# Ledger of designs, part 9: VH-VL binders against q0atu2

Target 1, 119 residues: q0atu2
Amino acid sequence: MLDKKARIRTSREYRNVFEKGKRLSGRFLIIYYVENALDNNRFGFITNKKIGMAVIRNRIKRQLRAIVREYQGQVKNKHDIVLVARAGIGKSSFEGMEKDYIAIMKKAGLFARNANKID

## First folded at step 10 (VH-VL)

Design sa1
Fold by OpenDDE, look of step 10:
Structure sa1 (fold): chain C 119 residues (1-119), chain A 119 residues (1-119), chain B 110 residues (1-110)
Amino acid sequence: as target 1 above (119 residues)
Amino acid sequence: EVQLVESGGGLVQPGGSLRLSCAASGFTLSSYAMNWVRQAPGKGLEWVSIIYEGGYTDYASWAKGRFTISRDNSKNTLYLQMNSLRAEDTAVYYCARGSDYEPYYFDLWGQGTLVTVSS
Amino acid sequence: AYDMTQSPSTLSASVGDRVTITCQASQSIDSYLAWYQQKPGKAPKLLIHKASSLESGVPSRFKGSGSGTEFTLTISSLQPDDFATYYCQQYDSYGYPELTFGGGTKVEIK
């Protein structure tokens, strides 16, 4: 799992990202991101009932956390980033989710310049 | 004052090429997603392309392969390279700024530049 | 691609009239819809985003409503400055943007 310090944990923190951040839409994901005043990034994850049953939502959340963790070291610092799973994500493969995440992060320009990412 | 000013439009023959420019003032172009939208004479609006803050680019399905969006940060200018032009490409071409919140609706427009493709 | 259908294509009205323009999406776009106003020889002007959020400086007589596949733009009391063509635009293209506009509605003097 992500370190506690790398997680958005409070409703207030989530609201701040939604209200003050930018939104980008992918095929399976929507991200909201905003600069923070910290020395690290924080990630949040939203999976609602439109995705499916609780078992599915939990699976998706685990997969998204795995993706974020894998690329965490290549993301520019000082950002709060919330990943919102779209309804169709339940039909996607892990690779599809990963590809979508990478694409969105590139659109946002959130990867470090030396990051080795591919579409 | 923030504004966009398109240039580069004119008369070209079918099969020809043309590069449009959009000069931004009052804001940093690279901090926003920028779009091209065109409008044929007496017709509606048609989205052409987007370049995101991160430099990632997307295109309408019909535009892929013939149109290329780019920007020069040092000149704060957006470009649209158009190749293999057709009569149906005749239109006023607008550059449009994606909103600060999300890039997919446009809160600032240029005056447009007319491209006429005719033999 | 998302198909956006506006109705009517042309609308004749008088100053003071209540005007309603409809935009229908071929599939649900939640609330990711914008409305623009365009006058002859001018660039479009953003009026509303997120289906109902009025842009700064836009008169309160303009109202956007709807969600999913059905949306409406209402002008409560038409003013001389409101005669123009209006466009809806969806921006929920599932991250593979094919941003699409409606066909437009021309509001003209009766």
Scores: ipSAE 0.766, ipTM 0.923, lowest interface PAE 0.6, mean pLDDT 94
Fold by ESMFold2, fold request of step 13:
Structure sa1 (fold): chain C 119 residues (1-119), chain A 119 residues (1-119), chain B 110 residues (1-110)
Amino acid sequence: as target 1 above (119 residues)
Amino acid sequence: EVQLVESGGGLVQPGGSLRLSCAASGFTLSSYAMNWVRQAPGKGLEWVSIIYEGGYTDYASWAKGRFTISRDNSKNTLYLQMNSLRAEDTAVYYCARGSDYEPYYFDLWGQGTLVTVSS
Amino acid sequence: AYDMTQSPSTLSASVGDRVTITCQASQSIDSYLAWYQQKPGKAPKLLIHKASSLESGVPSRFKGSGSGTEFTLTISSLQPDDFATYYCQQYDSYGYPELTFGGGTKVEIK
């Protein structure tokens, strides 16, 4: 249910998040985030070649998109958010990635208090 | 200008309690991860605790259960509640601000407040 | 494990000397290492983050280098203002912070 407008699309948009944004690292993920000037959130997903073959990297991206989609209603608006898979993510479970995402987003203060209905 | 000012240190008996305060000026405290770091006389630096932008907390393993970090956003003030104090807790306690980019290195420090635990 | 070994603990030097301080991590911390300077009776001051990135206002005679497990802070020409204690600090959290500082290196006048 990620709207087409909820995607970070261009190299310039990604660079802005990396240059201007805050970074929090979890066990399997690194999340960069910065306020944007829109009325909505945008998400980006990065896996590098060191994670594994393309089929493995594509599976990881798909799983991360599913996690973001599941929790998107809880995320405070007006943020550009990039999820970067850490090299060790290939040894994780979907549940492990999900827990990692939730913990990072809570620490970042990106979950709205009224919408936090997890666990 | 931008600064942190600790207070609340002093002499306390073993087994006693003490609450440290850190007043922030020139910036919004809740926009940063805030940390406590201590330094025993003549010794090195030791991380104690963090409160993240989202209000969640982490502790050094030796501090968990005895020390509680908190903040009051309306007063722009960070706190450290220290219970069951021991002689080895004697130290200068610094309030330290996480950087603009991540919570775990500290680009602004107060001058510290001395806690002495002695009979 | 997961700690920082800093050497030497004390270093005597003269103004103008090149000074090198080393930190060893027990496991790889990538480049997530900071360096601090602390003068007697003062709070620490951040010099370098991410192994080699100088903080604004820090003199260019300070240089950080290294990655993985071995890191150095070099002062290319020691000045009177540089006599202080220096600490390294690892900050690769792996989900829960295991932040540790090196034991410190006191740089004294020879």
Scores: ipSAE 0.498, ipTM 0.837, lowest interface PAE 2.1, mean pLDDT 89
Fold by ESMFold2, look of step 10:
Structure sa1 (fold): chain C 119 residues (1-119), chain A 119 residues (1-119), chain B 110 residues (1-110)
Amino acid sequence: as target 1 above (119 residues)
Amino acid sequence: EVQLVESGGGLVQPGGSLRLSCAASGFTLSSYAMNWVRQAPGKGLEWVSIIYEGGYTDYASWAKGRFTISRDNSKNTLYLQMNSLRAEDTAVYYCARGSDYEPYYFDLWGQGTLVTVSS
Amino acid sequence: AYDMTQSPSTLSASVGDRVTITCQASQSIDSYLAWYQQKPGKAPKLLIHKASSLESGVPSRFKGSGSGTEFTLTISSLQPDDFATYYCQQYDSYGYPELTFGGGTKVEIK
């Protein structure tokens, strides 16, 4: 489970990432990311209503949180990162979401070179 | 001043090879996704390849296996190695910087370098 | 898979005219479309991103609109400096870039 300090919590924090951050899109996910002034990373998760009912959106969020937790030790520090689920993500497998996340994070240059789980 | 300057174009025979260079000044090249875009004489624009901030690459399907995008961060320079050149590769080649927000639209262009493939 | 059809290929207009250029995508690209201006012998210049967001330093007579599959670039009062070729470009990548440009519209001063 992600620590409380590793979560983007406020509207201001989310707005900063969307307004000042870079966007990189994958098949199922979009990430927005920006350097922060902290000593740690923070993650946010967004599912919009086009994805489906609340049960579906909650399942997707849970799966994304699990993926982020698995790889969080590989992420370069000092970044705020928001994961936005694309429409159609509900038809992806967990493995499909995971591969998409890994590819996006590698393209963004957000994984540290010395990470243990580079695919 | 922020700018991109291409070089290395010229006349080459079919089947030959050529390496294009793109020197960046006024910004750090590895902080952006960098692209090559070409334009045949009197024709439109065609995307060739991208190198992302993280060093990963993608290519137009027709360029795969013949063209290689790379960069040298110590020289702040982007490269395009072109092998097995064909007459249809005759074009002005531009290097183009992905925007501050997206890798896939280009807010800074060089002036281009002409590659002519002719026997 | 993303084809961009741009029309017209060429148009002739006088200074002061309202000019409209159209791009059509073969499938929805939401609003992920850019417009470029290119003068003869020069590199393209970004005018608009995300269908309607005007780049800094671009005159307000340029206006982009549309979403989904149909987009327009309008020049409300053509100026002598607007003689150029205009390209649309889609950038709705789904994990592998399929960055395609329209065929261009050459705007000639009559």
Scores: ipSAE 0.462, ipTM 0.830, lowest interface PAE 2.3, mean pLDDT 89

Design ta5
Fold by ESMFold2, fold request of step 13:
Structure ta5 (fold): chain C 119 residues (1-119), chain A 119 residues (1-119), chain B 106 residues (1-106)
Amino acid sequence: as target 1 above (119 residues)
Amino acid sequence: QVQLVQSGAEVKKPGSSVKVSCKASGYTFTSNYMHWVRQAPGQGLEWIGYINPSTGYTRYNQKFKDKATITADESTNTAYMELSSLRSEDTAVYYCARTDEWYGYMDVWGQGTLVTVSS
Amino acid sequence: DIQMTQSPSTLSASVGDRVTITCSASSSIGYMHWYQQKPGKAPKLLIYDASYLESGVPARFSGSGSGTEFTLTISSLQPDDFATYYCQQYDSYPLTFGQGTKVEVK
């Protein structure tokens, strides 16, 4: 599980990322990201009812949290990052979500240059 | 059940201003951003800007940044757009529309307010 | 700014025809929606995220595309479908709509 300090918690915190951040679209995910004033990263997760019922949305959020936890040591610090699940994510495997996350995080320049090898 | 009800049509002289209202009902006003979109006679849709009704944060299309001022009043569940220094080319139907900020589709629209600028 | 160019601007068709509307983006985009607008009415959301139908939209509507080219298709045009259709990108500011495609009675 992500540390409580590494979670975006309030609506205001989420909306700051939306209002001030950059966005990139992947196959199953959209990310929004902005520098924060902390010494650590924070992550947020967005789904909506078009993706499915609460059980399905909660499963997707758990899967995305697991992916973020696996690669968090490779992410440049001092960023707030929100992962938004696209409508097609329910058809993706865990591996598909993971590959999409890696690709869009690399495109955003959010992985450290000498981070652990991926792929 | 979810509704956006706009103020009535306005006829204005060049150089004056107008303030269009958009009253929300059937949902929590601050749970969604409010957008304004214009449609000149016989023309397509142009995005004007949005407001976060919880904080008053706004973003404008640069084309309209000196023309439009978007505000919101949480106590009355009402968003406003004021158009200043009206010219004949400002004649249009003006719509409010709510969005889920993360997904950006405008799922509920007001009925539109015709603003006519003539001498 | 990302320009969204729709084609055709006007389309004359008969009930039962297959109708195709194209939306072209000036640069690659990852996220876009389609709206329907009837005369004197506000637009309404039709298709979100390029290919997913909004609740209550008839199955004869479909959307497809990626990158710079997106298509809205009506498989068998019905009287209720005579309207103007707009695409809208949600990738970068300012948000932009296509010019519109008016589908009218032949």
Scores: ipSAE 0.823, ipTM 0.914, lowest interface PAE 0.7, mean pLDDT 92
Fold by OpenDDE, fold request of step 13:
Structure ta5 (fold): chain C 119 residues (1-119), chain A 119 residues (1-119), chain B 106 residues (1-106)
Amino acid sequence: as target 1 above (119 residues)
Amino acid sequence: QVQLVQSGAEVKKPGSSVKVSCKASGYTFTSNYMHWVRQAPGQGLEWIGYINPSTGYTRYNQKFKDKATITADESTNTAYMELSSLRSEDTAVYYCARTDEWYGYMDVWGQGTLVTVSS
Amino acid sequence: DIQMTQSPSTLSASVGDRVTITCSASSSIGYMHWYQQKPGKAPKLLIYDASYLESGVPARFSGSGSGTEFTLTISSLQPDDFATYYCQQYDSYPLTFGQGTKVEVK
C-alpha cells in the first residue's frame, strides 16, 4: 500500500495534473505528470467502465499500485503522476502492465539516472 | 439522449468576428472536455482547442491561438468559440466534440456550423 | 507535431470486399482512434484505442496496430460503409488527424 503522502487524493489535485501536466501514452497506460512543490512524489490512478466491471477495475488499480510501489524509489522526486488505464489493460498480464509502465516512465525521463531495476 | 447542438450557419465579412455556440444535453456538462475542430471545404479535420467547462481551462492549437477564443457557460451547458479577424481562409464547418478528461477520443459531435467569410 | 498519414487517400471498392486502411504516425504513439464521416455529417467515432469498437459499431469493423503503424479493416464492405475515414492521435499536443481516406463505390 502506498503511503498517504504518496497518493493524489482530491479532485483538485487530479485536475491540476491533467490540465497542467505533460501527457504520454503507452500501450496500456497513459501517464500525466507535473512537478509539485513537495518533497515527495504523489501517484493517482484512473479507470473507467470501458476497462471492465468494477471487480476488474479494482484488480487493475491494485496491480498498478503494486507496480508503482515497486519502482517508487527509482522515480525522480517532486512529481505528481497519474496513471490512466487504457481499454486493453484488462486483458493484460501483470508483467505486461509492468513493462508498459517502465517503458512510458523511461520515455518521460522520470526514472532516476542511477535506477537499477528498470531493465 | 446525449447530444451537442450547435448554432446556425453564419455569413460574415472579412475583419469581423463570429461566435458559435454548442449546447450540450443528456450528460453532465462539466464532466467532459469540449473540443473544437475545423474542416475547410473539401479538406480534412483540424483541431483548434478545448475547454474544461468545470474550470474554464483552455488549451489551443498554436495555429489558432490568435484566431479562436473558447469559453463555456456551465449554467446553460453551452460552449462557445469566437473567431476574430475573419478571413476567407476561415471559411469552414466548425464542430464541437466532447472527450472525457482522460482518454482523448471524441465520442459525441455537434452537427457542425458553417462559417462563410466573403466580401 | 505528430503527422498522421493515411493510405490510400482514395479507395474504390465493391460491396462485400475486404477493405484495409492504414495510418502511419511520424512518431511512436500508444494508440490510434478512427472516425467515419459521411457527406454533410459530423464525424462519428468508430474505433478507439486502436482496436476497440465504439458502442453500436458493426462487428465487420476492426482495428489493429501499434507504434507507428495502424490499420482499420472492414471485413465485408456494406453500402452504409461508403464514407471518409480519419485516424487521430491524442498522444501529444496538438491533436492531429490523418488526411482522410475516401471509400467510394467501384
Scores: ipSAE 0.480, ipTM 0.868, lowest interface PAE 1.1, mean pLDDT 93
Fold by ESMFold2, look of step 10:
Structure ta5 (fold): chain C 119 residues (1-119), chain A 119 residues (1-119), chain B 106 residues (1-106)
Amino acid sequence: as target 1 above (119 residues)
Amino acid sequence: QVQLVQSGAEVKKPGSSVKVSCKASGYTFTSNYMHWVRQAPGQGLEWIGYINPSTGYTRYNQKFKDKATITADESTNTAYMELSSLRSEDTAVYYCARTDEWYGYMDVWGQGTLVTVSS
Amino acid sequence: DIQMTQSPSTLSASVGDRVTITCSASSSIGYMHWYQQKPGKAPKLLIYDASYLESGVPARFSGSGSGTEFTLTISSLQPDDFATYYCQQYDSYPLTFGQGTKVEVK
């Protein structure tokens, strides 16, 4: 689970990331990101009905939160980051989502360390 | 039933201005961004800009920054676009379209408003 | 600015034909949509995220592609499909559409 202070909570906070941030598309995810004025990072998660039924959308959000938590310490501080699930994500594996997240975060320049380790 | 209903056709002289309205119904007006798109006679679609109806935040295509002013009135569920210093080249059908900001597909369109600028 | 170039600009076809429309981006994009516009009407969302059909769109429509090249295919053209088709990128601002492909009666 992500700490309370590591969560984007309100519609206004989410829309600030959309309006002021940069966007990058991966295979299963789109990220939006912007510098914040805090000492920490915050993460938000977006799905919609085109992704699938509520059970599927909730599973995807849980998986994305787990991935973010796993790599949280490698993310450069002071960013608000929103992960948007693309329509095809429901058929991806956890490992597929994880690899996509790592790739897109590296492309955005948001990782400070080598996160692409093979298990 | 989600609908966007636009104001009627306008015939204007060069140098004047026009304000096109787009009244939304069947959904929560502030839950989506509103976009404006133009289509000159015999031509394709051009994106003009969008508005966040809850805050009034706008983003414009640079081409239209000094031509178009997009506003919204939450109390009447109506978005507006004002075109200033009209020229013959501004003759077009102008559409409003709603978008989920994160996914960006324009899923509901107004019927279009023909603005004709002629001597 | 990302330019979206459609090919062909005009396509003459008969009912029952398979038609293919291409959309090329001036640089690699990750997110794009297709719209259909019938004469005298507003555009309608047809395909989102390159390959997923909007609700109510017939199965004869399909989309594919990634990077800089995308295609829209109609497997067996119907009378209702004579229209103009537009691609739209949602990758960077300004948002841009292809110039359109008009599908008309041969």
Scores: ipSAE 0.805, ipTM 0.907, lowest interface PAE 0.8, mean pLDDT 92
Fold by OpenDDE, fold request of step 13:
Structure ta5 (fold): chain C 119 residues (1-119), chain A 119 residues (1-119), chain B 106 residues (1-106)
Amino acid sequence: as target 1 above (119 residues)
Amino acid sequence: QVQLVQSGAEVKKPGSSVKVSCKASGYTFTSNYMHWVRQAPGQGLEWIGYINPSTGYTRYNQKFKDKATITADESTNTAYMELSSLRSEDTAVYYCARTDEWYGYMDVWGQGTLVTVSS
Amino acid sequence: DIQMTQSPSTLSASVGDRVTITCSASSSIGYMHWYQQKPGKAPKLLIYDASYLESGVPARFSGSGSGTEFTLTISSLQPDDFATYYCQQYDSYPLTFGQGTKVEVK
């Protein structure tokens, strides 16, 4: 479970990331990210019905949260980051999602210089 | 029955202004961003901008930043677009369109409003 | 701005024909959609995220592509398919559309 302070929780917070942040697309994920004024990062997760039934969407969110937790300590601080699940993510393995996440985050330059779990 | 209903056709003189309305029904008005798109006679589609109906936050195409003003009234579930300093080149059909902001498809469109500018 | 270029601009075909429309982006994009528009009507969402059919769209429509090259295919053209088709990118602002491809009767 992500720490409460590490979660984007309100619609206003989500839309702030959308409106003011940058966007990068991966194979299975789209990330929106923007600097915040906090001392910690916050993560949000977006799915829709086009991904699949509620059970599938909940599974995807659970998997994405697990991935974010695994690499959370290596992400540059002071960012709000929203992970948007693309339509094809339901056919991806967990490892595929993880690989996509790492690739997108690297491209965005969001990992710390001394990160040791991304290679 | 999600739908967007726009105001009727307008005929305007050069130098005047026009305000087109777009009334939403069948869904929570503030749950989606509202976009505006224009189409000159026999031409393609041009994106004008969008509004967050819950906060009034707007983003414009630079081409239309001095031409269009987008607003929204949550109490009436209506979005507006005002065009100022009209000239013949502004003659076009103007559409409002609902989007899922995270995925960017425009899944519901108004029927369009023809604005004709002539002396 | 990301320029979206469709090919061809006009396509003459007969009922039953296989039709392919291409959309080229000036830069690599990750998310693109296709719309169908008939005369005097608003555009209609046809395909989202390059390859997924919107609800209610016939199976004869399909989409593919990634990066800078995308295609819309109609496996067997039907009378109801004569229309103008547009691609649209949502990767960068301003949002941009292709110039359109008019599919007309041969």
Scores: ipSAE 0.876, ipTM 0.944, lowest interface PAE 0.5, mean pLDDT 95
Fold by ESMFold2, fold request of step 13:
Structure ta5 (fold): chain C 119 residues (1-119), chain A 119 residues (1-119), chain B 106 residues (1-106)
Amino acid sequence: as target 1 above (119 residues)
Amino acid sequence: QVQLVQSGAEVKKPGSSVKVSCKASGYTFTSNYMHWVRQAPGQGLEWIGYINPSTGYTRYNQKFKDKATITADESTNTAYMELSSLRSEDTAVYYCARTDEWYGYMDVWGQGTLVTVSS
Amino acid sequence: DIQMTQSPSTLSASVGDRVTITCSASSSIGYMHWYQQKPGKAPKLLIYDASYLESGVPARFSGSGSGTEFTLTISSLQPDDFATYYCQQYDSYPLTFGQGTKVEVK
């Protein structure tokens, strides 16, 4: 449980992922990802006003954090990863977001084969 | 209100250069990336590149890498694009457009600057 | 580079007609937008993320599609809709636009 060190914090850190990273689109999410120089992964979350009002955006971020936390032990280390909520995400179930996250992370090659434990 | 105001039309000789300005108002200039897009007479839209106005980081369409230089001045909330070694095929309307980097839609456009290159 | 090809290049229509414009990508893309441009004016964001209307865009506009094929539909054409429409992919660099579809009065 080292959630502070697993967070992308600053605008500069977020924009580094955008500028230097790869992009891959899923059904409800877009991920941007880049290797970092740390010993751990960091995650960031992006929503905007087109998705909905603040209560909806906050619910989506909470749900995405929960999904990331559940699967973080399966993620290859040394990556900064930004999850961007697509416009349709507000109409998705938690299960729909979770399925999309798993699929897009597999497609990106970011899941390790035997990562059953949370780091 | 959010607004992008570009410099006026220019008539230039082949071999010269031109610098088009795009002054932003009504939002925090560094909160968004600025893109440049060209439209030759009677033709479609071509992406030239973008700038992160807080750091000066740029990305170019390879087609325009040796033609265009994009800069920004945070103190005046102004982005610039300089075109060098002008040729008749550089005659076009040049637009600046603001984006949210994560979503990439160009939600605010300048009015366009006609650059005419004639002998 | 991902090439975006629109069809038709020009479309003649009357007020009240259903108008459909297609945009084909040279390879599968996951993220794209539509713009409207009237003569002498800058382009204007119309539809983002394939199917979501920008604020102030009338409900007669809709977008759909995924992968390589995307459509823009105007269910009942209005006088304000005579314009040129562009698709734009935001999946890979360089960003590319379709060549445009001009919707003109019959």
Scores: ipSAE 0.830, ipTM 0.914, lowest interface PAE 0.7, mean pLDDT 92

Design ta5
Fold by OpenDDE, look of step 10:
Structure ta5 (fold): chain C 119 residues (1-119), chain A 119 residues (1-119), chain B 106 residues (1-106)
Amino acid sequence: as target 1 above (119 residues)
Amino acid sequence: QVQLVQSGAEVKKPGSSVKVSCKASGYTFTSNYMHWVRQAPGQGLEWIGYINPSTGYTRYNQKFKDKATITADESTNTAYMELSSLRSEDTAVYYCARTDEWYGYMDVWGQGTLVTVSS
Amino acid sequence: DIQMTQSPSTLSASVGDRVTITCSASSSIGYMHWYQQKPGKAPKLLIYDASYLESGVPARFSGSGSGTEFTLTISSLQPDDFATYYCQQYDSYPLTFGQGTKVEVK
């Protein structure tokens, strides 16, 4: 489970990332990211009804949290990162989501040096 | 139903200013971002900028940073775009358009406002 | 800026025809959105995220593509479909549209 300290939880926190951060789009994900003044990274997750029913949206969030948790130790420190799920993610496999996450995070330069990442 | 209703056509002299309004109804005004797009006669679509009505945060196309000012009034569910120092090249139909949160598709459009600049 | 180039700029077709419009991005993007615009009217969203049909849009419309190449297809052109179509990207600021494809009667 993703630690509460590693989660963006308030509307203000999400808004800050959106307004002050950079935006980068992947196949299934859009990420917004900005440096924070903390000693840890925080992650947020956004879905909408076009992805599917609430059960599906919740499943997607759980899967994204699992992916983020798996690679959180390899992400550069002091970042707030919001993952926005695109419509196609509902039909994607877990591996597809993971691949997209890795690709977009690499493109953003958010993985730490010498991180052992899946290609 | 969800709709955006814009103010009427404007005829302006060069050097003057114009302020176009866009009133939203049928949804929570602060839940979506309001974009402005222009279309010169016989031309395509150009993105001007957007506002987050909940915070007032704006983002502009660099091309229009000194031309357009976007604002919003939450109490009246109305977004505004002011164009300054009007020139003949500013003659166009101006649209407001709602995006579905952060996803970038404009699913609801105003009917457009023609702004004509002539001596 | 990401430039969007549509092909063709003008397309003449008959009712019942299969119509395909292409949009090329100057750099790789996630997805494309498609709009329909009729004279004197505002654009209307048809397809979002490359292949998803907006609510209320007829099933004869479809979209596909990835990377730098995207397509909008009308399986069987209807009289109501003669219009100008635009692609749009939201991957990078500033947001940009294709120059448009006018579908007219042959």
Scores: ipSAE 0.704, ipTM 0.908, lowest interface PAE 0.8, mean pLDDT 94

